VH-VL binders against MKRN2 opposite strand protein (MKRN2OS). Designs and how they scored, part 5

Target 1, 223 residues: MKRN2 opposite strand protein (MKRN2OS), of Homo sapiens (Human) (h3bpm6)
Amino acid sequence: MHCAEAGKALIKFNHCEKYIYSFSVPQCCPLCQQDLGSRKLEDAPVSIANPFTNGHQEKCSFLLRPTQGTFLREYDGRSDLHVGITNTNGVVYNYSAHGVQRDGEGWEESISIPLLQPNMYGMMEQWDKYLEDFSTSGAWLPHRYEDNHHNCYSYALTFINCVLMAEGRQQLDKGEFTEKYVVPRTRLASKFITLYRAIREHGFYVTDCPQQQAQPPEGGGLC

## First folded at step 4 (VH-VL)

Design u4 (from g3 with heavy chain Y99H; framework fv_sotevtamab)
Fold by ESMFold2-Fast, scan of step 4:
Structure u4 (fold): chain C 223 residues (1-223), chain A 122 residues (1-122), chain B 112 residues (1-112)
Amino acid sequence: as target 1 above (223 residues)
Amino acid sequence: QVQLVQSGAEVKKPGATVKISCKVSGYTFTDYYMHWVQQAPGKGLEWMGRINPNSGGTKYDPKFQGRVTITADTSTDTAYMELSSLRSEDTAVYYCARHGYDWYEGYAFDYWGQGTLVTVSS
Amino acid sequence: DIVMTQSPDSLAVSLGERATINCKSSQSVLYDSNNENYLAWYQQKPGQPPKLLIYWASTRESGVPDRFSGSGSGTDFTLTISSLQAEDVAVYYCQQYYDYPTFGQGTKLEQL
């Protein structure tokens, strides 16, 4: 069966002194055509988790998606990402030139960052109320939208900081939040997208294995 | 090195108040929550509450709510636990313990104080 | 409150043999959003504070020997010591940090 885009992992395995990436371990090596089903691989195949999730199934989370299209098919690595915050009922709150939108669909392929730790005792119970009250504020009306300083990201981060303040935690500035939580996930996503597209186009993707030393290293003997 | 150093043993009468200190070194005091845990003689561990030293925000276990007060002094990198209306059941070793409050560092108590024995005796 | 129950209450194991301690929570401590179990294991020796061994159910704390491992998910968890050393004689506690922190009653590990 055709692999759905969301929720599908990639497989990495070793053969022919190469790392081979695919959607599943094939019956035969794509490089040498040897039967892999009758042979045990030296190393067990490694699953590379899909970094994307259905944002409508994520509670109390910060979501990232491309403004146009999906990560796996259309995202060019350069276009701005749109961000939103989920409530406990699958609705994604996000801020645009049209004001605060409450989306029941459209975030099925998203990067998700959980915002609420269980140790934030009681906040989960109040999350939907806090998010709705925050979002109906006059600060987030359509005419206040500004691409550089009053946008989907500043909306989300301001709410996150309101939650952190309510829990007696330190507030985060844009750089702190982005570098600590966003950048690692977008890097992982970019690597996954590259592998995924190559596998979809060619059936597999190949990289060189690190050099396996057959001999213990000896210094300076030859020079 | 990370160290949490607690004040010395206390002997109190029923109805009294005790205040225990936990002085930290080797890390930024305001980057970690400070928790307090009670251990009665020969018994297990019971969480009492915690403070965020950066904000002063506190949370308490309901069974200690109203009797426990946790505070922090950022000028001396010291956390305090004050327990009032002492009764014989409060005889225990009290520990301070830290944990991170970063979203991905919510693992439990990685460093503990040496413990302070409080004896409540008439 | 989430109730943590350990089994057995006490366990005697010979040096070099495997020790297994179980912990059960009254409700799941798996947080679906990050797919992490909010469960830790501690070692406590007489006269000493508890020492963190395992967090996130299976992640070893820095400096903890490889013979200690944690496993399980949701409500059922296990601490394993693959080859008991003399210094491992202690009381072991599981702890959830999903809600207000609660600890198991402890398992006393003794040498045969």
Scores: ipSAE 0.057, ipTM 0.586, lowest interface PAE 6.3, mean pLDDT 85

Design u5 (from g3 with heavy chain W103F; framework fv_sotevtamab)
Fold by ESMFold2-Fast, scan of step 4:
Structure u5 (fold): chain C 223 residues (1-223), chain A 122 residues (1-122), chain B 112 residues (1-112)
Amino acid sequence: as target 1 above (223 residues)
Amino acid sequence: QVQLVQSGAEVKKPGATVKISCKVSGYTFTDYYMHWVQQAPGKGLEWMGRINPNSGGTKYDPKFQGRVTITADTSTDTAYMELSSLRSEDTAVYYCARYGYDFYEGYAFDYWGQGTLVTVSS
Amino acid sequence: DIVMTQSPDSLAVSLGERATINCKSSQSVLYDSNNENYLAWYQQKPGQPPKLLIYWASTRESGVPDRFSGSGSGTDFTLTISSLQAEDVAVYYCQQYYDYPTFGQGTKLEQL
């Protein structure tokens, strides 16, 4: 079920002086019943990208998922997120109280942050070996797991910093990585979850068009 | 603050080899890749290759591969570009340029050397 | 190799007027995984090295005046100078860094 919905974008369109969100532009306006198929909308519909992806199809990426269930169905917005690192063969490496786990399934609805640039050719080829070698270290045994300082996040970030050092880049601390890469994506995800659940329950979600009109770029008077 | 300072102009005969230096200051040399770019007189920019100063790992454009060698000396914070079997067509200004890497944000070629003119004449 | 093509080859614009330079790539430089365009713009004045203006297609480099802006995605990109100043007379280059770096042939911007 969740697999069928993973990657599904939302559509936002304007009709009846409202912003209407749905999975696709309907045949008729849900508010006024006017046929939208034969008459084009004055404004083009806008696609709102799904912030979730199948993590098993993301290579060399940092993934986030809820510890229980999926973002769209069960996530409550406050429970801890679990993180992992993908290899090039669809396996998600993640650290828990049971040690490093190598998951072939379970990450079909994840937030993904790519860790390699397209031009990092040699690193991509060695990625799986480096990740496996890192993960078999005695540092990541089950008895060393500790919720606050030696957990799934510190496992992933330590590996990321090993990659950065191997490429001659500056290391990132937890605050730097989280603020720059994680927080913006989780904020977008939270907003998407709210819209998605409303649409799933009611078939569409409606907001008033702001009385304050959308402005053209402010630079119109400056250039 | 950040500076890339290249060696001076060179005049070479066809078939000779030239080696240009690029000394950096104002940042940690090993944190950024160093690239080399060729610009023939009155022409555009052409990428030659790059080095990771931390590992010594290099990548070259296929057009220059076999004639170009890029090296780095971490004890002097200096990158080098050596071009062999010089032809008149190699007459150009050669630039070193720093390239940053970040997972989500890029730092393209943010700092460049002043350029080194190499003239190949018979 | 990704081929970068700029248009026009040269452009003459009066002080205070808008200048627009286009850049096309032979294949997409949009990386789907991070939704970023691996495209930069540089300014080069005679006798000087290139200076970075824009990266990630639309992000302005620190210290670059706000009259410079970049737009576009995938294969079609534009550099705009909203109000030309005398100091903006230069050659402008687009560059992709999705693969081995390649530059456009350059657009010479002159004062009319």
Scores: ipSAE 0.022, ipTM 0.538, lowest interface PAE 6.6, mean pLDDT 84

Design u6 (from g3 with heavy chain Y104F; framework fv_sotevtamab)
Fold by ESMFold2-Fast, scan of step 4:
Structure u6 (fold): chain C 223 residues (1-223), chain A 122 residues (1-122), chain B 112 residues (1-112)
Amino acid sequence: as target 1 above (223 residues)
Amino acid sequence: QVQLVQSGAEVKKPGATVKISCKVSGYTFTDYYMHWVQQAPGKGLEWMGRINPNSGGTKYDPKFQGRVTITADTSTDTAYMELSSLRSEDTAVYYCARYGYDWFEGYAFDYWGQGTLVTVSS
Amino acid sequence: DIVMTQSPDSLAVSLGERATINCKSSQSVLYDSNNENYLAWYQQKPGQPPKLLIYWASTRESGVPDRFSGSGSGTDFTLTISSLQAEDVAVYYCQQYYDYPTFGQGTKLEQL
């Protein structure tokens, strides 16, 4: 499974009344072939950050990955995502029909949601023990696994709620957590995947600049 | 309308103990940590400690450990800060301040009490 | 403890002119996981509690005029008031919330 390097960005710039996306600022416009250095671009190019990171380098985070393949190469935007929680040593804890798995690899291209704030005084030192103790309870044995209500997501969310309660925060239900934290990131990821695949295949991706609103008719105005 | 209303000014002798209240309204008391900040002339703002009103868990600045006690009463939506063994250098305005955490976004002290002047006279 | 140092200790600026206040932390307050700086700016007028202006180094609190802006990352931060108004005369404090909260010593802004 090939993973794209974390931190690799895309570039967006304006030329030929189009928005053009590429891995780097090209020497010539891909549409008109004119040298971009011979005249200044209308606006400075903008960098679009890669929404994916190596989950094994993310501490104390909630991770999402496709169950098959990688986001950039195989993910179809519709298949279920697998989720896990990282400890401080690059291990991803996740729950499946085989019980709690402790993965040292396989999460190199993930969406990451940090769970530990730096001002949670001393929590990082206790995180690995709390996660291990939580994960070895009888609630997360293989025979308890059930696709709809006792799965990788409920495992992760229950742990998150244990941390929230320990820090005196309100618990989140599945809908609240998903809408607030997961959906915005998966939406951003889907847009990035579309751009990335097009650029990888064709060297660039082009879209129209937003349509200007129609102007009111001259002379025959409403009073 | 979020409000943090503190108890009135206090005059204490050296060695005494002072207990200041901070009554909140306009939000769910247990959803936000309550912090206490000391402001002495010329020294600026100094953080003293905080309480999680939901759990009662506290953290204190090492400089105030042993003398400061922060508590919360969820039945009256009131936080308290008690400072013992008062010295003339403790003469200051004391503020309670609301501080929230969001998993992705920590935010600062967004609402403050009006302040309570404590004067320690020898 | 993270030590916060502001400069200058005081400055005087004419109405309509730009005011710049600097803040330096003894260690980085940038959290790599979310790429956010845990730094806030407060305004305090005589006899009043501090008022939050900016958090995450550059995010303006609701209701704060757009003439106030924050910039910087890691250890070096700036609060800018693009066009000073009379009501902006106050003491300004930076504060980190990466660890135990600590404040700068304050910068007194006066009208010329």
Scores: ipSAE 0.138, ipTM 0.601, lowest interface PAE 5.1, mean pLDDT 85

Design u7 (from g3 with heavy chain Y107S; framework fv_sotevtamab)
Fold by ESMFold2-Fast, scan of step 4:
Structure u7 (fold): chain C 223 residues (1-223), chain A 122 residues (1-122), chain B 112 residues (1-112)
Amino acid sequence: as target 1 above (223 residues)
Amino acid sequence: QVQLVQSGAEVKKPGATVKISCKVSGYTFTDYYMHWVQQAPGKGLEWMGRINPNSGGTKYDPKFQGRVTITADTSTDTAYMELSSLRSEDTAVYYCARYGYDWYEGSAFDYWGQGTLVTVSS
Amino acid sequence: DIVMTQSPDSLAVSLGERATINCKSSQSVLYDSNNENYLAWYQQKPGQPPKLLIYWASTRESGVPDRFSGSGSGTDFTLTISSLQAEDVAVYYCQQYYDYPTFGQGTKLEQL
C-alpha cells in the first residue's frame, strides 16, 4: 500500500502572469477565479512526470530510498539514503549492518537508475547469477559493514564496477558515479518533492519561474 | 583528436585470408568497443562483429561465424579483423568503428576508419 | 535479428525544400527501463565512411547542423532535413543498436 498521490504527474500551466502547478488543470484559476475552460491557456500545459517508481518492478537497476519513510512524505533532504540493486525477479539486494538483505518489499517508492542496457549482449541472462555470487562473498558479511567506506553504496558500486569490467568498460569511482548518475536524479526528485508537498497541502503552487536547487546527499548520507 | 586509421587496400584470390588493421589515436583504446562493418560495392552496411579491447571478448554476427576473427593489441592501440576462406562475394569496403557505452549518454558508431577495400578475384 | 527497412529507396529534393526519410524496425527498439530508443542515423558520401548524425532517435551529434532532426519511437522513425543544402546529397542509413547492430538498406538523397 503506497500513498494515493504517488504516481501522479504534476501539471504546470500559465495564468495571471504566473506558473501554476497542480495535479490537474482546474476549472477555475486559483488566483483570479476565472473559468479556464471557456478559453485556451496562453501556452499548452506541461506535464512533469513523477521521478519515483516501484523498485520491485525495475529490473537490473540501482535504487535509492530514504532509510526511514518515503520520499514524498517523510524525506527531509538531509537524512541518509539507502541504496540497493534489483535482480530480474523483483528482489532488491542491499547491504547493511545485518549483511546482504534480499527484499521482496519496501522499495515501492524509489529513485531508479537502470544498469543494464540491451546492447550489453547476454548480460541479462547472467545478471541474477552474478548478483547472487557477488552478494554471497565474504566481503559483505555483517561484521565488515562500516559507515564510511564499506556500506550499502560501496556494495552497489563495487557490483556495478564488476558489471562494467565484465563488459570491458572503465570502472567508476564514487564521485564519478554519484555526480553523473545520482545527483541529477536526486536534484529532480528534490524539486518534485517540494512541488508535490505544496500542491498536496494547498491544492496548487505558484511561481514566476520555478528555480529550485536540490541538495544532493552529502558525503556519508548514503549507506 | 580522435582518429581511426585503417591499413591499405588488398587484392586476394578466392580461398585466401585477409587481415585488416585499425590503429586508433586521440582516446583511450580500452574505453570503447571496436566494431567491424562490411559494405559491398553499391550495397548497404552489414555488421560483422566487435571486440572489447580491454578483455579481448568478441561477438560475431552468425553470417560470418567461423570465418571472421577480431583481435586487439593494446600495446599498439590497434584492432584487427581477419576474414578467411575469401569468396568473390566478400569484395567490399571494410570499416572499423568505435562504440562507447556510457550508461546515460547516447552512444552509436561516432567515429569510423576511412575504410579498406578488399577485392577478391581470380 | 532486427530487420531495418527504409523508405523511400531514393528521393530527389530541391535546394531549400524539406527531405523526409523513414525507417521501420521489425520489433521495438525502445528500452522501457530508460525510455530511450536505440536508433541512430548516418550520412555517407561517395568514397567516405558513414558519419553519425543522430543517436537515441532524436539526439543530434555534436557539430551536426540543426536542419537535421530525428523523431519517432518504438518501431517507426523519421530523419528530417528541414532545408536541403547541396552538401546534404548523400546516402542515409538508419541503424538499431538494441541488439546486434543492423542497418537499413539506405536512402539515396539527390538534388532535384
Scores: ipSAE 0.067, ipTM 0.582, lowest interface PAE 5.7, mean pLDDT 85

Design u8 (from g3 with heavy chain G106S; framework fv_sotevtamab)
Fold by ESMFold2-Fast, scan of step 4:
Structure u8 (fold): chain C 223 residues (1-223), chain A 122 residues (1-122), chain B 112 residues (1-112)
Amino acid sequence: as target 1 above (223 residues)
Amino acid sequence: QVQLVQSGAEVKKPGATVKISCKVSGYTFTDYYMHWVQQAPGKGLEWMGRINPNSGGTKYDPKFQGRVTITADTSTDTAYMELSSLRSEDTAVYYCARYGYDWYESYAFDYWGQGTLVTVSS
Amino acid sequence: DIVMTQSPDSLAVSLGERATINCKSSQSVLYDSNNENYLAWYQQKPGQPPKLLIYWASTRESGVPDRFSGSGSGTDFTLTISSLQAEDVAVYYCQQYYDYPTFGQGTKLEQL
């Protein structure tokens, strides 16, 4: 499985009328110190999947990572996210002020959105050639880079739309792609980061009942 | 309201060619692949091939190689399946079925035509 | 080709009782990159085309009653009807769309 490792998921369990989050069910409740190993919990623990994956192991995918540092350690929820597209050999194509970069490392902790599925017959065999030909176009030279309209995101989205058009599908604009595919994943990622850091620093995290937010995630613009 | 309407039943002699139509309405014809599926009497479903109506690109099951041709006419929103060199074992109901594609929203075969019975007899 | 095998070939169940149909693929239909199983279930009544019930192994199609559910991953899949209704008497097919589409041989569900 190239998805988040099951063993790295967070665990949520119920005890002392609280939701308790940890890396694993502890031997004793951190709130009341009762032995949990000898007795069954009232409700089964719930696994919370890690939303991040090694982007270099994801084929034909759209990747997001922080421009600086990693999601779990350094990301502040406000800094810009950098995006790229993978080929079939673990290389991440991405566009910056230095032109198109072909990264063999640096995307080991990414949010991944698969772009090519097995039922797109014949596309997998053409993917690397299409991506390379697209990326060597004069449109993506260093001096063409512009923060707002000709950046890593417009590079990736333009390629995605070329694939959609080749498959006879309608193009997506930035708002459509972002709202449908990116926002739900960054929202889950933000919640996971908050829980992960609290557990890492204190060994566990406690809450009565999490409430759904009324608005989309606030932090982290796209590049 | 999505509809796939197929042409009527056909009776053919061995060695003949049959051409079945599938006219669509209620959606954008070029947004979905159109597949063709064969069902022999009292038997299961067998995939024959598909077309991307926007590009005209086709894929066929090797079992029907050289005998099946799938085409699309975007001016009339109609897909066609032509099967040549007919044999008795080609007697079957033939279905068209649409297949939507979106990276996280695959519809499988969500809408099917009513079916067209083709009888091959001497 | 990916071979799909269903069991049983035929099943008789009383109204209100649970019906379970199994489907096995000759190779995994789980796509690693999106962690989705390319597996669908269809219902076919005499003289009618197949009707989609479940896709992605466990996602119920809009308008399909909640008594229908799909489960499983990789090579082993199950369609469950929690409480059989008379209108559920039909032939059921599993189908993979990981590669060139292939269908199981079908399971005939009859009322006991």
Scores: ipSAE 0.055, ipTM 0.562, lowest interface PAE 5.1, mean pLDDT 85

Design u9 (from g3 with heavy chain G106D; framework fv_sotevtamab)
Fold by ESMFold2-Fast, scan of step 4:
Structure u9 (fold): chain C 223 residues (1-223), chain A 122 residues (1-122), chain B 112 residues (1-112)
Amino acid sequence: as target 1 above (223 residues)
Amino acid sequence: QVQLVQSGAEVKKPGATVKISCKVSGYTFTDYYMHWVQQAPGKGLEWMGRINPNSGGTKYDPKFQGRVTITADTSTDTAYMELSSLRSEDTAVYYCARYGYDWYEDYAFDYWGQGTLVTVSS
Amino acid sequence: DIVMTQSPDSLAVSLGERATINCKSSQSVLYDSNNENYLAWYQQKPGQPPKLLIYWASTRESGVPDRFSGSGSGTDFTLTISSLQAEDVAVYYCQQYYDYPTFGQGTKLEQL
């Protein structure tokens, strides 16, 4: 019942022909109030991993966070997301109207997309230098920031494409990167947020139709 | 249906150069990397290198770096592997194999050519 | 280079019996960031190129019979054929793609 928000996993179990989500298996079924000794559950409970990670512990990754607040508490599914790129020392590089910021904190609840594969030409040793050199160029000065075409996302994607070019790989545009890598993760995050908030408010969440999924309002632009 | 068709067997003298082709059909040539793999008699498979046909970008195994050249011709949907300064230990079957491109999540070699036997003898 | 070692070098199994082939990497091929094992299994019959069976250590390639399964993580991997069929007689290779691709020496599977 009493769990820290960060790193919190959820569990799913079945009883009363329903799927029940909670922080832990309760003593009694919230629907029928029967004692849930091990023999009262048809199947073992399933753990649902937290889709959010501490971005400062992720190396060479593309990170997403809400521009306002955190995913679990404040994100409404419609507000803008802010993006950044991590180096190998827990620093998140991100671009705003104040220029390139190098954050040592603030990304503790992020969606992470790993960018560097082990088979990718030894880039790990060069990553911090490449990212710093890229970030100190005149292209990313504060006065060049524009909401629609020279923003946190174009900064991150341009760096990603520089890495891809160095490897001799195909560059990706915003739509390609977003659809392939970002959207699947944000969909999982949205589902988790809905379950998490319902459990926080009521102690549990129930689905009446096993073929249906709970979905929060979709939305949220990229910066 | 996906097919990778390689050129025929070759017999070469030590010091010579061999160039093998791999013509593809049944898919968009530029959507997949093309890799080359060597299989010496009685030994395992050894990766030589690859090309991205869309960009022309290549990557080679250090053991073959400087002797191998991989190229692609998008007008004929054909990849090539050229191996120079041939030695007797280069006697092997050479395969082309396609590899699904995903810079984030790479796959495995899902389709292979039939192989080309190169014999190096004096 | 990551060295891949298979065992046994050869194996004889009766039709309908379970066949098990092992593969060991000299270092872990598990990438902790995505929690995936960069390991594949191939089947090669005489005079033919290798055919992909399994990738990501346990994901079966489309069209591959469900009697083939892959398991393991890190450095130790297994390919299992639950009930041997005559057509399964072949040489089997494991391959890592965590670094420059390297293959095991192969395991020859024969029918008893």
Scores: ipSAE 0.006, ipTM 0.500, lowest interface PAE 10.5, mean pLDDT 84

Design v1 (from v0 with heavy chain G50R T59K; framework fv_inotuzumab)
Fold by ESMFold2-Fast, scan of step 4:
Structure v1 (fold): chain C 223 residues (1-223), chain A 122 residues (1-122), chain B 112 residues (1-112)
Amino acid sequence: as target 1 above (223 residues)
Amino acid sequence: EVQLVQSGAEVKKPGASVKVSCKASGYTFTDYYIHWVRQAPGQGLEWIGRINPNSGGTKYRRKFQGRVTMTADTSTSTVYMELSSLRSEDTAVYYCARYGYDWYEGYAFDYWGQGTLVTVSS
Amino acid sequence: DVQVTQSPSSLSASVGDRVTITCRSSQSLVYSDENTYLSWYLHKPGKAPQLLIYKVSNRDSGVPDRFSGSGSGTDFTLTISSLQPEDFATYYCQQYYDYPYTFGQGTKVEIK
């Protein structure tokens, strides 16, 4: 679809004792068909930020993308995610069965996790050299790729831990990194994908309007 | 500098097995996959399978599964391809080939062995 | 299996001619890393195959610049801009996008 609204943030507003999600506030309520423009809504509409960024514009970040297709259009919620590390010049370093790739395109719809903390600002000057030196190591040749233990994720996490050690900081194992940084973002992304696809197909999406729901703040299926 | 040297020609009867060797030199043996490709008389190139010399991990074309076995001996930098239950249709020149890299990226079959003729006849 | 088909199966040409060989795959050879895994090889009787082009358009070290590869997705072409005597051979395209790796059936370039 060549819909101009599809690239924008989602809007949530209240009407008919429901939360209504859309690309923009419609002229009439889709549930009761009453004019929304002539009467003020009880509460101002809120914008729901797009959780996806152009990874090529993110510096010194850990990126996630679907192995095939894009998050909003093709991702099924179950297929493997591919991960990479950005340098300061729009290149995404990632490890596959074909070795370390340096992508100038293809990560335009990614989940991004910034890796530099305020206390690590000086690291930015060394980042590109560290990443390049790490990536040209014999450890990351095509024949060493193994789906479970020597893959895109272990490549990225090993580099992150090298940076942490260079800064005198505590290393993270896979479970620690995944639970602290990856899971909260993938949960938000899943909710956004569900809303986006429903709005794209039907023009809007509706949920009940409770004061508070029992779901965790960052965890959030729509069911 | 990089060389793959294969064993000599073999003549086998139907039902026999053949084991072809491919000795690598001029590079770190465990850093590169070795693939096997054959060409029957008057036919095109046919991929058989590959081995990772570092792990011993193999992948075979389905039609050869159960008949082909690839192994690597890191002490001699040699890969072997054994084909069993030979048929006249297995008469072919068998090549080993290295899967090369450019800047640690997957590349192509950059170096090939000279080929081993295997003839299967009565 | 990913199939690749070449055309023509053979052609006759003279030294100095421009020669084009086509390869078509049954599906896109663009991998998730955005690289396209298609290569071209030259094969002469009694010799091992020789790499000419990898990843569609990259010339292997030492390959003369008269050889060029082009294409995208499923349609690929090998071009020899000015055929030389040593270029009379059989040419093969190969996909290495997915296992099993497959070769085209070959194109024989012969004199007269």
Scores: ipSAE 0.000, ipTM 0.426, lowest interface PAE 17.2, mean pLDDT 83

